# Ledger of designs, part 143: VH-VL binders against q0atu2

Target 1, 119 residues: q0atu2
Amino acid sequence: MLDKKARIRTSREYRNVFEKGKRLSGRFLIIYYVENALDNNRFGFITNKKIGMAVIRNRIKRQLRAIVREYQGQVKNKHDIVLVARAGIGKSSFEGMEKDYIAIMKKAGLFARNANKID
Short names: E, the ipSAE of ESMFold2; O, the ipSAE of OpenDDE; V2, 0.75 times the mean of E and O plus 0.25 times the DockQ between their complexes.

## First folded at step 6 (VH-VL)

Design y2 (framework fv_ivicentamab_arm2)
Fold by ESMFold2-Fast, scan of step 6:
Structure y2 (fold): chain C 119 residues (1-119), chain A 119 residues (1-119), chain B 110 residues (1-110)
Amino acid sequence: as target 1 above (119 residues)
Amino acid sequence: EVQLVESGGGLVQPGGSLRLSCAASGFTVSDNYMNWVRQAPGKGLEWVSIIYSRGSTDYASWAKGRFTISRDNSKNTLYLQMNSLRAEDTAVYYCAREYGSWDYYFDLWGQGTLVTVSS
Amino acid sequence: AYDMTQSPSTLSASVGDRVTITCQASQSIDSWLAWYQQKPGKAPKLLIHDASSLESGVPSRFKGSGSGTEFTLTISSLQPDDFATYYCQQYDSYSGEAYTFGGGTKVEIK
């Protein structure tokens, strides 16, 4: 579970990220992100009815939170980041979602570590 | 040094089954995201399936239910089990490694193995 | 699924020519695009990733450009080793499908 300080909780905070943030899309996820004036990162999660029933949307949210928590140490500090699940995410495996998250975060310049280079 | 070698292709009748192998050397398949990509004679490339480092799998919609990707970590070998084969499955099948396991492009390809489905 | 269209399907060129190949996505894919080179009877080889990032070991005469829906691969001075088929690949599929390839562009001797 993410610490309360690391979560975007209010409608006003979500609106700020959507209105002022940059947008980047991946295979299963869209991120909106903006620098904040705090000393920490905050994450928000949005799953639409088009993804499926509440059971599926709740599974997706739990899996996304687990992914974000695992990689939070790699995220460039002082950002508010909202993850919006695309309609097709319900068909993805857990590792498919994880891969998409890492790819879009690296492309956004929000990850400090480089991609693996295996010889 | 780093290499992928496919085998197992051949002639098979419609409705038949065939298992392809892809032997890796110079790197470990379980540390990477491994894919199968095919190419019908004189046609373009078409993605088939992926197996992620922790063993999750995803498939092209048309491949799901007929094709199964797997690996044997002790043999450092990738497999594609193909069932209910159709004439339109005739193609050269390549195994391919994704760059750094984070991006969706292929940095290493095998030589390919030809599968012909005909009467 | 995204539709990837390459133009032209074939082109004839001479050594030393500047060659431009176009790849069009049916919807915006940002810069999630790679280019591959395939010689007859051989596997594809990665040339460019993220629309414009040249792969290590690939000659600087190859250049990728574009974003959104329209992308180009340019070879500034064609060499004998460059006669091949080129493919673009998107990896930003809206429907959840990924790894969609263009139809290919064959560069042949004039």
Scores: ipSAE 0.443, ipTM 0.769, lowest interface PAE 2.1, mean pLDDT 87

Design y3 (framework fv_ivicentamab_arm2)
Fold by ESMFold2-Fast, scan of step 6:
Structure y3 (fold): chain C 119 residues (1-119), chain A 119 residues (1-119), chain B 110 residues (1-110)
Amino acid sequence: as target 1 above (119 residues)
Amino acid sequence: EVQLVESGGGLVQPGGSLRLSCAASGFTVSDNYMNWVRQAPGKGLEWVSIIYSRGSTDYASWAKGRFTISRDNSKNTLYLQMNSLRAEDTAVYYCAREYGSWDYYFDLWGQGTLVTVSS
Amino acid sequence: AYDMTQSPSTLSASVGDRVTITCQASQSIDSWLAWYQQKPGKAPKLLIHEASSLESGVPSRFKGSGSGTEFTLTISSLQPDDFATYYCQQYDSYSGEAYTFGGGTKVEIK
């Protein structure tokens, strides 16, 4: 799991990312991201009612946190990043979500150039 | 030399079933994202299904429930089980490999195998 | 939702001609577009990814350009081996599939 310090926790912090950040859409995910002044990256997760019932939304949140945790070391510099799940995400496999996350982070320029390679 | 070779196509009647094979050489299918893409006679390309490196699968909405993608790692072979076939499923079926872990384009294709569903 | 529209559907050309094929997305796909070449009876072959990045072994007469909603594939001096059908493919959209192909452009002998 992600450490508490690696999570966006307050409404004010989410608002800052939405208002000042860049937006990029993937197949199942939208990210909003902005550089921060901290010594670490922070992640936020949003699952809307359009995705489905609470049990589905909670599953998606757990899966997204696991994906973010796994690829934490590839994320560049000091950023606040909010992942917003799109309506279709509940129909995707775990690896489909994972691939979309990697693709959108690469497109945003937030992943190291050699993220696909083990050093 | 890396290559993909499809087999198993043929003439089948509406409502019938057919299993396609795709034998890979020069690389390992379980290390890659493998896809099936089809092309109806004289028409364009249409994505069917994917199997990810860890075995998760996803399908085009029209294929879900009727088609099943799978692989046999010991034989380095990809499969597509097609059930409840319809005339509109008539097409050349290609297996295709995706480049890298975040790209959605295909760098390697098999020669294709023709499936004809005839009344 | 994304539609990928290619024009023209067919094009007649002679060896040595400059050929331009257009691919239009119904919404912006940034630069996330690939081009494939398909010869009669053969599988598609990747030519270009990320709108303009030429694949290894593909002749330099092939050039991809564009971003957003309008993309072009140009063949600067058509060779006999270039008579084929060309497809664009987007890999950016939320249409449920990241694998939306254009309808194809057939380049045939004049």
Scores: ipSAE 0.400, ipTM 0.785, lowest interface PAE 2.8, mean pLDDT 87

Design y4 (framework fv_ivicentamab_arm2)
Fold by ESMFold2-Fast, scan of step 6:
Structure y4 (fold): chain C 119 residues (1-119), chain A 119 residues (1-119), chain B 110 residues (1-110)
Amino acid sequence: as target 1 above (119 residues)
Amino acid sequence: EVQLVESGGGLVQPGGSLRLSCAASGFTVSDNYMNWVRQAPGKGLEWVSIIYSRGSTDYASWAKGRFTISRDNSKNTLYLQMNSLRAEDTAVYYCAREYGSWDYYFDYWGQGTLVTVSS
Amino acid sequence: AYDMTQSPSTLSASVGDRVTITCQASQSIDSWLAWYQQKPGKAPKLLIHKASSLESGVPSRFKGSGSGTEFTLTISSLQPDDFATYYCQQYDSYSGEAYTFGGGTKVEIK
């Protein structure tokens, strides 16, 4: 459950991130990201039919939201970020998706190295 | 002192199975991300599989379905079950620990155990 | 799939020589690269992470540099213990396979 303010919800808002944002690809994820004029970060999530059936796509979306929520406090403020799941993500473990998210966020300069420790 | 000691290597025929063990001391395997990495004689290093601290697993695409990584927390031991072995699987198999949490390189390696797949 | 290319595959050197090994990634991996040393008959040992960060206990004659697609490992004054094979490894999760290694560079005695 991400806070309502932390969600990208409208087609216009998604389009803005795709058109004006930077793109980085990871093993299982692609992110598009752009600075916003707000006091907070917002996240969007996209899964397509190439991933698998609806039950798989819904599982992936729930797991990605959980990952984003866990690491929310470590993300640089004032960004709109859209996560697009790649076709292979359905074969990944939860912790594999989590690792890919952290790696791509570090690569984007949006995530501090020491902030991604767990346990 | 951190130590990793592999065992279980040997000669097997194509299509056969083998289970490798990696006994850890000086740290707890369930608190770390543990990997198997192999090296064919005279060749380079190739990643095989990972088990994450919470027990999720991931595999190289060519290993998925044939190899299974697991651990026994009571014995502080990592395993690799290898099925449907091929001549190309001939290699020294190393267990390796990932540095800290979420750092994606290997700080400790075992000495390796040789697996030879030949008719 | 990511390619990690090391050059040279083999080099011959004498004690006291400066040795330079290169590693090229097919796409940018920023600084997410580690270097390992493997002595004959032994397991690999971590030397450097994040392209240039020397691991504790590794002699200061080892130096990593580079970012993006081109990286180097330099040994400023080769010692007898340094005759080994060296591997680079990308750990940016950019490839379809995790943990892509270079093909290795064997440093042989002349």
Scores: ipSAE 0.236, ipTM 0.720, lowest interface PAE 3.5, mean pLDDT 86

Design y5 (framework fv_ivicentamab_arm2; at its last look DockQ between E and O 0.57; V2 from the best seeds 0.00; counts 0 for: pae E 4.3 > 2)
Fold by ESMFold2, look of step 7:
Structure y5 (fold): chain C 119 residues (1-119), chain A 119 residues (1-119), chain B 110 residues (1-110)
Amino acid sequence: as target 1 above (119 residues)
Amino acid sequence: EVQLVESGGGLVQPGGSLRLSCAASGFTVSDNYMNWVRQAPGKGLEWVSIIYSRGSTDYASWAKGRFTISRDNSKNTLYLQMNSLRAEDTAVYYCAREYGSWEYYFDLWGQGTLVTVSS
Amino acid sequence: AYDMTQSPSTLSASVGDRVTITCQASQSIDSWLAWYQQKPGKAPKLLIHKASSLESGVPSRFKGSGSGTEFTLTISSLQPDDFATYYCQQYDSYSGEAYTFGGGTKVEIK
């Protein structure tokens, strides 16, 4: 659903974000983010086993990818951003996850000033 | 002119059901995130449920499975269906509008309607 | 989990007094805090959001301050209309419940 260039793919790439990036927690998500040296943003997604069975974890990842794709054009460029799903995320509706993502991204200052027409 | 008016409260027996209504005027319910918040006598405020603009719903853990939030767009009205009522559900129930998109506080409240679960 | 501790639970004051109400979060919520006023038999009314931003139509004698874990609501000169219960509410989405309220502070006439 995201372009290949917009994905964090390797262990080294993930480690860089965790070691050098900032961390913010939301209701259902934690984000780690750091500036990169690319022309674009990259996104990574982590769901751990305490969230549920593989079917549930895959559903959560699919939903998060869809949310990120919807708003990716509004994110300030040159950032690597890892979304870590918290254990309670399976209880949220899709719009609840979306609201949480937007709130965290606004708190992090990662939305471009003119991109988010919601507010 | 912008207001919320709750109705449908009353005395019910344990195990009974009740449907609360919240009529909105001066704005469109389906363009907003709408919430129910309750307050037991002499106690503080407790969030119950949300319905998002696109119709998804989320609930406090204790309400899920017993309470159902819904709306009727033709009447511009929010509802809370409460089933399997217990003494601890005795409270004033408020509907509330969430400030803008992606914020978690309430800028408009109704007057509340009292639900008493007794005998 | 976000616990919000308000103090005092009750305070008695006279018209003209300066009153201060404190809200303490169990973990940092940065500035994601709102204050509400509630009069007997009436709904809460939003006074302040983002710790210190006064809502339109709220008298300027109300002032919010603080960040992190400690927040205050100050009424610089108490008026008869201000005898009410005040609630803080965190809206940092770090909680399992996004709408955690404090226990309230009742401001009563001496």
Scores: ipSAE 0.239, ipTM 0.720, lowest interface PAE 4.3, mean pLDDT 86
Fold by ESMFold2-Fast, scan of step 6:
Order: C-alpha cells, then structure tokens, then sequence
Structure y5 (fold): chain C 119 residues (1-119), chain A 119 residues (1-119), chain B 110 residues (1-110)
C-alpha cells in the first residue's frame, strides 16, 4: 500500500492537479499530472459511477493502487499524479490495466528508470 | 534465431471449431506479450487477442466469447481456440510478438495459417 | 473509434522511382505509429516504429515521417525487392481499441 505522504488526500489537492496539470489519456486510464514543490510523489485515484457498481469500483481502485505501488520506484520524483479510470476499465484484465499504466507513464515522460525494472 | 510457426488452419463448416497453434523458438513466450492478428483475403490486418506474460488475456470485442487464446509453457506454444466459426472469420491467422513491455507494435510475426469457413 | 486510412490503395512504379505512401489517423496519435512490409505469401515485417525510427537491417532508402494525424512512408529509390504491400499501425494507448491498422498500399511493377 502507498503510505500517507504518497497520497493525494484533499479536494483542494485534487483540484490543483486538474486545474494546473497536464492530461494524457490511455486505453483504460487518464492521468493528470503536475510537478509539486514537495520532496516526494503523491498519487490520487478516481473511479466514478460510469465504471459500475461499488464492488467493481472498489476492485479497480484496489488494483490500481497495487499497480502504482509496484512501479513506485520508477516514477520521476516531485509529481502529483491523479489516475482516473475510464468506463471501459471494468472489462480489462489486470495485466491490461498494468500495461496501460506503464505505457501512459512512459509516454508522459514520468518513468525515469531502467526498463529492466518494469514488468 | 527467433521464429514463430503457425499451424492448424484448414477448411471448416460454419458453426464449426478449429484450434490454431503457434510454435515459438529462440525465445520464451511466457516472457513476452503474444498476439493473434488476422487478415481476410484481399483485406487489411485485424487484431484478435493477446496473452500477457503472466497469463492474463484480452480480446477484440467481436472475438470475445467465441475465441480463446492460451499457451503451453512446457511446449513454448501459443494457441487460439476458435468456436462458432462464421464465413467472415475466413482469414490468414498470424501469431505475433509485441516489442518490449509497454509498446503495442509487433517485432516478430509467424508465416500465418489459412482458415477457410465455407459450405 | 480510430480510423486509419492509407492512400493510395494501389500504386504502380518502376525501379528507381521515389514512392510515397500516406497514412491518416482520424484523431491525433502523436508519433505512435509503425510501418510493416508484407511480400506475397510471407509474414509482415516491421520496418519503422515511432513514426520515423528505422529497424535494424532495413535499408536506408525507407524513411518514415509525420506526427499527429498525417504520416508518410517514403522509398527514395525503389528496388525490385520493394514490390510489396505496406501497412501502417497506430499504437497510441488512448484509443481504447488496442490496435488499429491501415487498409494497406500495394506497390506493384508498372
């Protein structure tokens, strides 16, 4: 699990990322991202009602947190990143979501580390 | 030398089934993202299905429920089980390897195997 | 849905000619596009990825260019080995469709 310092927690912090950040869409995910003035990265997660019922949304959010945690060491430091799940994500396999996350982060220039550490 | 060799194509009646095989040499299928791509006579290429390195699978929407991708790691072989075949499934079926861990392009293709669905 | 449109569908050319094939995406795909060559009875072969990056072993007469929605594959001096069908493929992750190919361009002898 991501620790407290690595999470975007307040509505104000989410709003800052949406208003000032860049947006990049993937197949199942959208990321909004902005460089922060902190010494660490922070992540936020949004799974809205378009995805499905609460049990599906909770599964997706849990899986996204697991993916982010696994690849945490590859992310360029000092960024606030919000992951928004697209409606189609509920039909994707776990590895499909993982691949989409890696692809988006690479294309955004947010992965700064060696490819050998990425599944 | 790395190569992919497909087999199992042939003539089948509408409603019938076929299982295609793709034997890999020079690399390990379970270390890669493996795909099936088809090409109807005189038409373009159309993606069918993927199996990821850890065994998750995804399908084109028209293929889901009728086609199943799988692999046998001990034989280093990829399979496509095709059920409820229709005339529009007539095509050369290629197995293809994706480059890297997050790219979606194909760096290695097999020679293809022809599936003809007719009376 | 992304549409990938190639033009022309067929072109006739002579050895030594400069050949240009165009691929149009219905939405911007940045530079996430690959080109494949397919000779009759053979498997497709990767020529170019990321719009302009030539694969190892592919002759320098092949060049890819473009970004966004318009891409071209150029063969600067056509050789006998180049009579084939060429396909573009988008692999931008934002489509939701996974993989989309163009309809192909057949380069045949004049």
Amino acid sequence: as target 1 above (119 residues)
Amino acid sequence: EVQLVESGGGLVQPGGSLRLSCAASGFTVSDNYMNWVRQAPGKGLEWVSIIYSRGSTDYASWAKGRFTISRDNSKNTLYLQMNSLRAEDTAVYYCAREYGSWEYYFDLWGQGTLVTVSS
Amino acid sequence: AYDMTQSPSTLSASVGDRVTITCQASQSIDSWLAWYQQKPGKAPKLLIHKASSLESGVPSRFKGSGSGTEFTLTISSLQPDDFATYYCQQYDSYSGEAYTFGGGTKVEIK
Scores: ipSAE 0.630, ipTM 0.837, lowest interface PAE 1.4, mean pLDDT 88
Fold by OpenDDE, look of step 7:
Structure y5 (fold): chain C 119 residues (1-119), chain A 119 residues (1-119), chain B 110 residues (1-110)
Amino acid sequence: as target 1 above (119 residues)
Amino acid sequence: EVQLVESGGGLVQPGGSLRLSCAASGFTVSDNYMNWVRQAPGKGLEWVSIIYSRGSTDYASWAKGRFTISRDNSKNTLYLQMNSLRAEDTAVYYCAREYGSWEYYFDLWGQGTLVTVSS
Amino acid sequence: AYDMTQSPSTLSASVGDRVTITCQASQSIDSWLAWYQQKPGKAPKLLIHKASSLESGVPSRFKGSGSGTEFTLTISSLQPDDFATYYCQQYDSYSGEAYTFGGGTKVEIK
C-alpha cells in the first residue's frame, strides 16, 4: 500500500486535480495530473461501477496501487496524479495494465525516459 | 542473429481450428513481449494478441474467446491457437517482437504463415 | 475502422521524387508512432520509431516527423528499392486495442 502521504484522500484534493490538471487517455487508464506544492507525489485512484462488481473494482484498485508503488521512484516529483480506470481494465492483465500505465505516464512527461520494468 | 519463423498455416474449414507456431532464435521468447499480427490478403496490418514476459496475455477485442496465445519456454516457441475460424480470419499471420524498452513498436518480424479459411 | 487515418492510400511517383505520407491520430499520441515498410510477399520492416528515430540500417532519405495527432513520413528522393507499402503504427489506442496501424500507403511507379 502507498504511504498515506503519497495518497490523494479528500474530495477537495480530487476536485483540484480534475479542475486544474491535464487529462490524458490511455488504453485502460485516464490520468489527471497537476503540479502540487509538496515535496512528494500524491496518487488517487478511481474505479467506478462501469468496471464491474465491487470485487473487481477492488482488485483493479489494488493492482493499480501496486503498479504505482513499484514505479513511484521513477515519476517526476511534485505532482498530484489521479488514475481513472476505464471500463476495459476489468479484463486486462496486470502486465498489460502496467504497460499502459507506463505508456500514459511517459506521454504525460511524468515518467523517466529510461524507465524499465522492475523485476 | 535474431530470427522468427512462423509455421502451421494452411487451409481450414469454417468452424475449424488451427495452431500456429513461431520459433525464435538468437533471443529468449520468455524475456520479451511477443505479439501476433495478421494481414488479410490485400489489406492492412491488424494486431491480434500479446504475451508478456511474465506470461500474462492480452487480445484484440475481436480475438477474445477464439484465439489463445501461449509459449513453450523449453522450445523457445510462441503459439497461437485459433478456434472457431471464420472466412474473415483468412490472413498471413506474423509473429513480432516488441522492442524491450517500453517503446511500443515491433522491431523483429517473422516471414509470416498463411491461414486460409474456406469451405 | 482505424484509429489512425493514413493518406494517401496510393501514391504514384517516379525515382527521384519527394514523397510524403501522413498519419493522423484521433487523439494526441505524443511521439508514440512507428513507420514500417512492406514489400509484396514480405514481412513489415521497421523504419522509424518514436516518430522521428531512424532504425539502424535505414537510409537517411527516410525522415519521420510530427507530434500530437499529425505525423509524416518523407522520402526525400525516391529510390527503386522504396516502392512498397508503408504503415504507421501506434500504441495506447483509445479504442481499447493495444496496437493500431494506419490503412497503409502503396507507393508505386508512375
Scores: ipSAE 0.864, ipTM 0.937, lowest interface PAE 0.5, mean pLDDT 93
ESMFold2 (binder alone), look of step 7: mean pLDDT 89; pTM 0.910

Design y6 (framework fv_ivicentamab_arm2)
Fold by ESMFold2-Fast, scan of step 6:
Structure y6 (fold): chain C 119 residues (1-119), chain A 119 residues (1-119), chain B 110 residues (1-110)
Amino acid sequence: as target 1 above (119 residues)
Amino acid sequence: EVQLVESGGGLVQPGGSLRLSCAASGFTVSDNYMNWVRQAPGKGLEWVSIIYSRGSTDYASWAKGRFTISRDNSKNTLYLQMNSLRAEDTAVYYCAREGGSWDYYFDLWGQGTLVTVSS
Amino acid sequence: AYDMTQSPSTLSASVGDRVTITCQASQSIDSWLAWYQQKPGKAPKLLIHKASSLESGVPSRFKGSGSGTEFTLTISSLQPDDFATYYCQQYDSYSGEAYTFGGGTKVEIK
């Protein structure tokens, strides 16, 4: 579970990230991200109906939150980041989602590549 | 002295099935991300499938539903079950190990096994 | 879509020559690129990862350079063992594709 202060909570806060942020696409995820004026990172999660039924969308949200939680310490500080699941994510494995997240975050310059490895 | 050795290739008619094997030595398959990559005669390299260290799997879009990647940890062996084979599946099939859990490059390859699909 | 364009498709060279192979990505991949060597009838062998990081046991005459969309593999003094086909591979996954390979460059004698 992500700490409450690490979650994007309101429609206005989501709108700010979409309007002012940068956008990067991966295989299964799109991220929107912008620097914030806080002392911490905040994350938002969006799963639309193109993904599938509510049970699938809820599973995807739980899995994405777990991935974000595991890699919190690797993320560059003071950012609001919204993860938007693409339609195909329902067919991806958990580890496929995790790898896509890491790849996108590294591309964005938001993830420390060497944090989990010496090389 | 790490190595991968593929076997199981051969001549099959269109619509037929084959199961490829990849025996690993000098390292443990379940500790790594393992892939199948193919190469049609005189052509370039094309990714087929991955099995992650925890057993999740992903596939190239054209392979999904026809090909199944699996492993037997007790035999330290990787498999590719290929069904509904077509002439365009004719290729040398390589098994390959990823250099790291979050990188998509291959640091170890087998010698390959030839699959020919013809009538 | 992500295209990896490799050039030239074929080049002829003599032992001792300096050889340069280019790989172009249709979109920026930062430095997330690997180079492989493949000899006839053999499996590919990893030479370089992260655009410029030479693999252990690979001769120092091989050098990778570049970032963003343009990358090069240079062989400073071609040896008989270097006549092979070379492939680049992106592993950025930015465009929704992983494991995209270039078309290959065949380095042949003369």
Scores: ipSAE 0.100, ipTM 0.676, lowest interface PAE 4.5, mean pLDDT 86

Design y7 (framework fv_ivicentamab_arm2)
Fold by ESMFold2-Fast, scan of step 6:
Formats: structure tokens, sequence, C-alpha cells
Structure y7 (fold): chain C 119 residues (1-119), chain A 119 residues (1-119), chain B 110 residues (1-110)
């Protein structure tokens, strides 16, 4: 689980990221991201009905939170980042989602340090 | 010396099965993302499947359900099990290693093995 | 539908010629493009990644350029070892279509 201070919680906060942020698409993920005026990063997660049944959407959301938590220390500070799962993500393996997340974050320039190894 | 050597190709009738092997030397397959890529006669390169470092797998949509990628860490060997083969599966099959964990390009290829599906 | 188009499909050239191969993406891929060389009966070999970054051991006569939707591979002075088929490959997370290859360009002796 991510710490409560590291989560985007309100509709207003999500709307701010969508309206003012940049968008970057991966194979299974889209991120929207914007610099914030806080001392920390905050993450939001969106899984919609196009992905599949509730059991699949809940699994994807849990897996995305686990991935974000694992790589939280690599992310440049002071950003609000929303992860939106694309329709095809339900067909991806856990490592496929992890790879897509790392690739998209690296290409967005959001990694402060190189995440050289996956255990 | 770092290399990949494929084997197991040959002539097979429609509806048949075939298992390809890819022997790696000079590096460990389980430390890398390994792929199968094919090339039909007179056509370009087409991605088939991936096995990630921790053993998760993903497939091209047309390959899912018919093809299975696997590895044997004790033999440092990658496999592709192909079932319900069709004439359109006729191709040279390459195993290929990805560079790093977030770039989707291939830094090392085997010599390929020819699979011909015909009666 | 995302697509990678190479031109020309074939070209005839002589040793010492300057050869230019073009790769066009149907959508912007920034600089996330690799070039491969494939000789008859052999596997592709990586030449260039990130549009212009030459791989170790690849001769400096090979140059990659471009960004967005149009990319070129240039061989400044063609050598006998360069007669081969060349493929571009996009690996841009922006497109959502990983591992898409171009149709290839065959460079053959004139």
Amino acid sequence: as target 1 above (119 residues)
Amino acid sequence: EVQLVESGGGLVQPGGSLRLSCAASGFTVSDNYMNWVRQAPGKGLEWVSIIYSRGSTDYASWAKGRFTISRDNSKNTLYLQMNSLRAEDTAVYYCAREYGYWDYYFDLWGQGTLVTVSS
Amino acid sequence: AYDMTQSPSTLSASVGDRVTITCQASQSIDSWLAWYQQKPGKAPKLLIHKASSLESGVPSRFKGSGSGTEFTLTISSLQPDDFATYYCQQYDSYSGEAYTFGGGTKVEIK
C-alpha cells in the first residue's frame, strides 16, 4: 500500500492533473503528470469498465499500486502522477505492466535515479 | 562470447506441432527479457512472444492459445512450443534478447530456424 | 492502425556510393527507433538505437537521423560488407504498439 500522503484522493486533484498535466502513452498504461507545490509525489489510479469485469479491474489496480510503491524511490520529487489502465492491460502479465510503467516513466524523464535491477 | 543458437525447425503438416529451442551462451536467459521474432518468406519481421526475467509471458494476439514460450534455467535454453500450425506460420523463427528492461529493441539475435508448414 | 513504411524497397548501388534509406512512422515516435542489418541467411544485427546512437563495433560510415515521423539511415561510402537488407523498428511507448518493424530495404550490387 502507498502512504496516504502519496495518493491523489479528490476529484478536484484528478481534474487538475488532467487539465494541466502532460500525457504519455505506453502499451498498457497512460500517465498524466504535473509538477506540484508539495514536498512529495502523489499517485492516482484509474481502471475503467473497458478493461473487463470488476475482479480484473481490482487485480490491475492492486498490481499497479504494488509497482508504483516498488519504484517510488526512483521518481523525481514534487509530481502528481495519474496512471490510467488501457483496455488491453487485462491481457498483460504482471511483469509486462511493470516493464511498461518503467519504460513510460523513464521516457517522461520522471526517474531521478536509474532503476538498474528488478529482483 | 555471447550467442544464441536456435534449433528444431523443419517441415510440418498443417495442424501439426513443433517445438523450437534456443540455446544461450555467455549470458543467463533468466537475467534478461527473451523474445521470439519470426520472418515469413519475402516479408518483414514480426514479434511473437516474450518471457520476462521472472518468468511471466506475453504473446502477440494471433499467437495466444497456439504458441507457448518457456525456458529451462538449468540448460540456459529458451523454447517455443507451436501447436495447430497453419501455412501462414511458415517463417524463419529467431530468438532475441532485449537490451535492458524498458527499451523494446533487440541487441542480440540467434541465426534463426526455418519452419515450413505445408502438405 | 500504426504502421512503419520503408523506402525504397530495393536499391542498387556500387562500392563507394552514398546510400540513404528512409523510414516513416504513421504517428510520432519521438526518437525511439532502432535500425537493423540483415545479410542473406543470417539474423538481423542491431546497428543503431534511439534514432542516432551507433552501437559499439558498427562502422562510423553508418549514420542515423530524424525524429517524430521521418527517419533516415545513411551509409556515407558503401563497402562490400554493407550489401544487406535494412529494417527500422519503433519502440515508442507513446504509440502503444511495441515491436513494429518496417518492411525492409534491400541494398544490392548494381
Scores: ipSAE 0.438, ipTM 0.798, lowest interface PAE 2.7, mean pLDDT 87

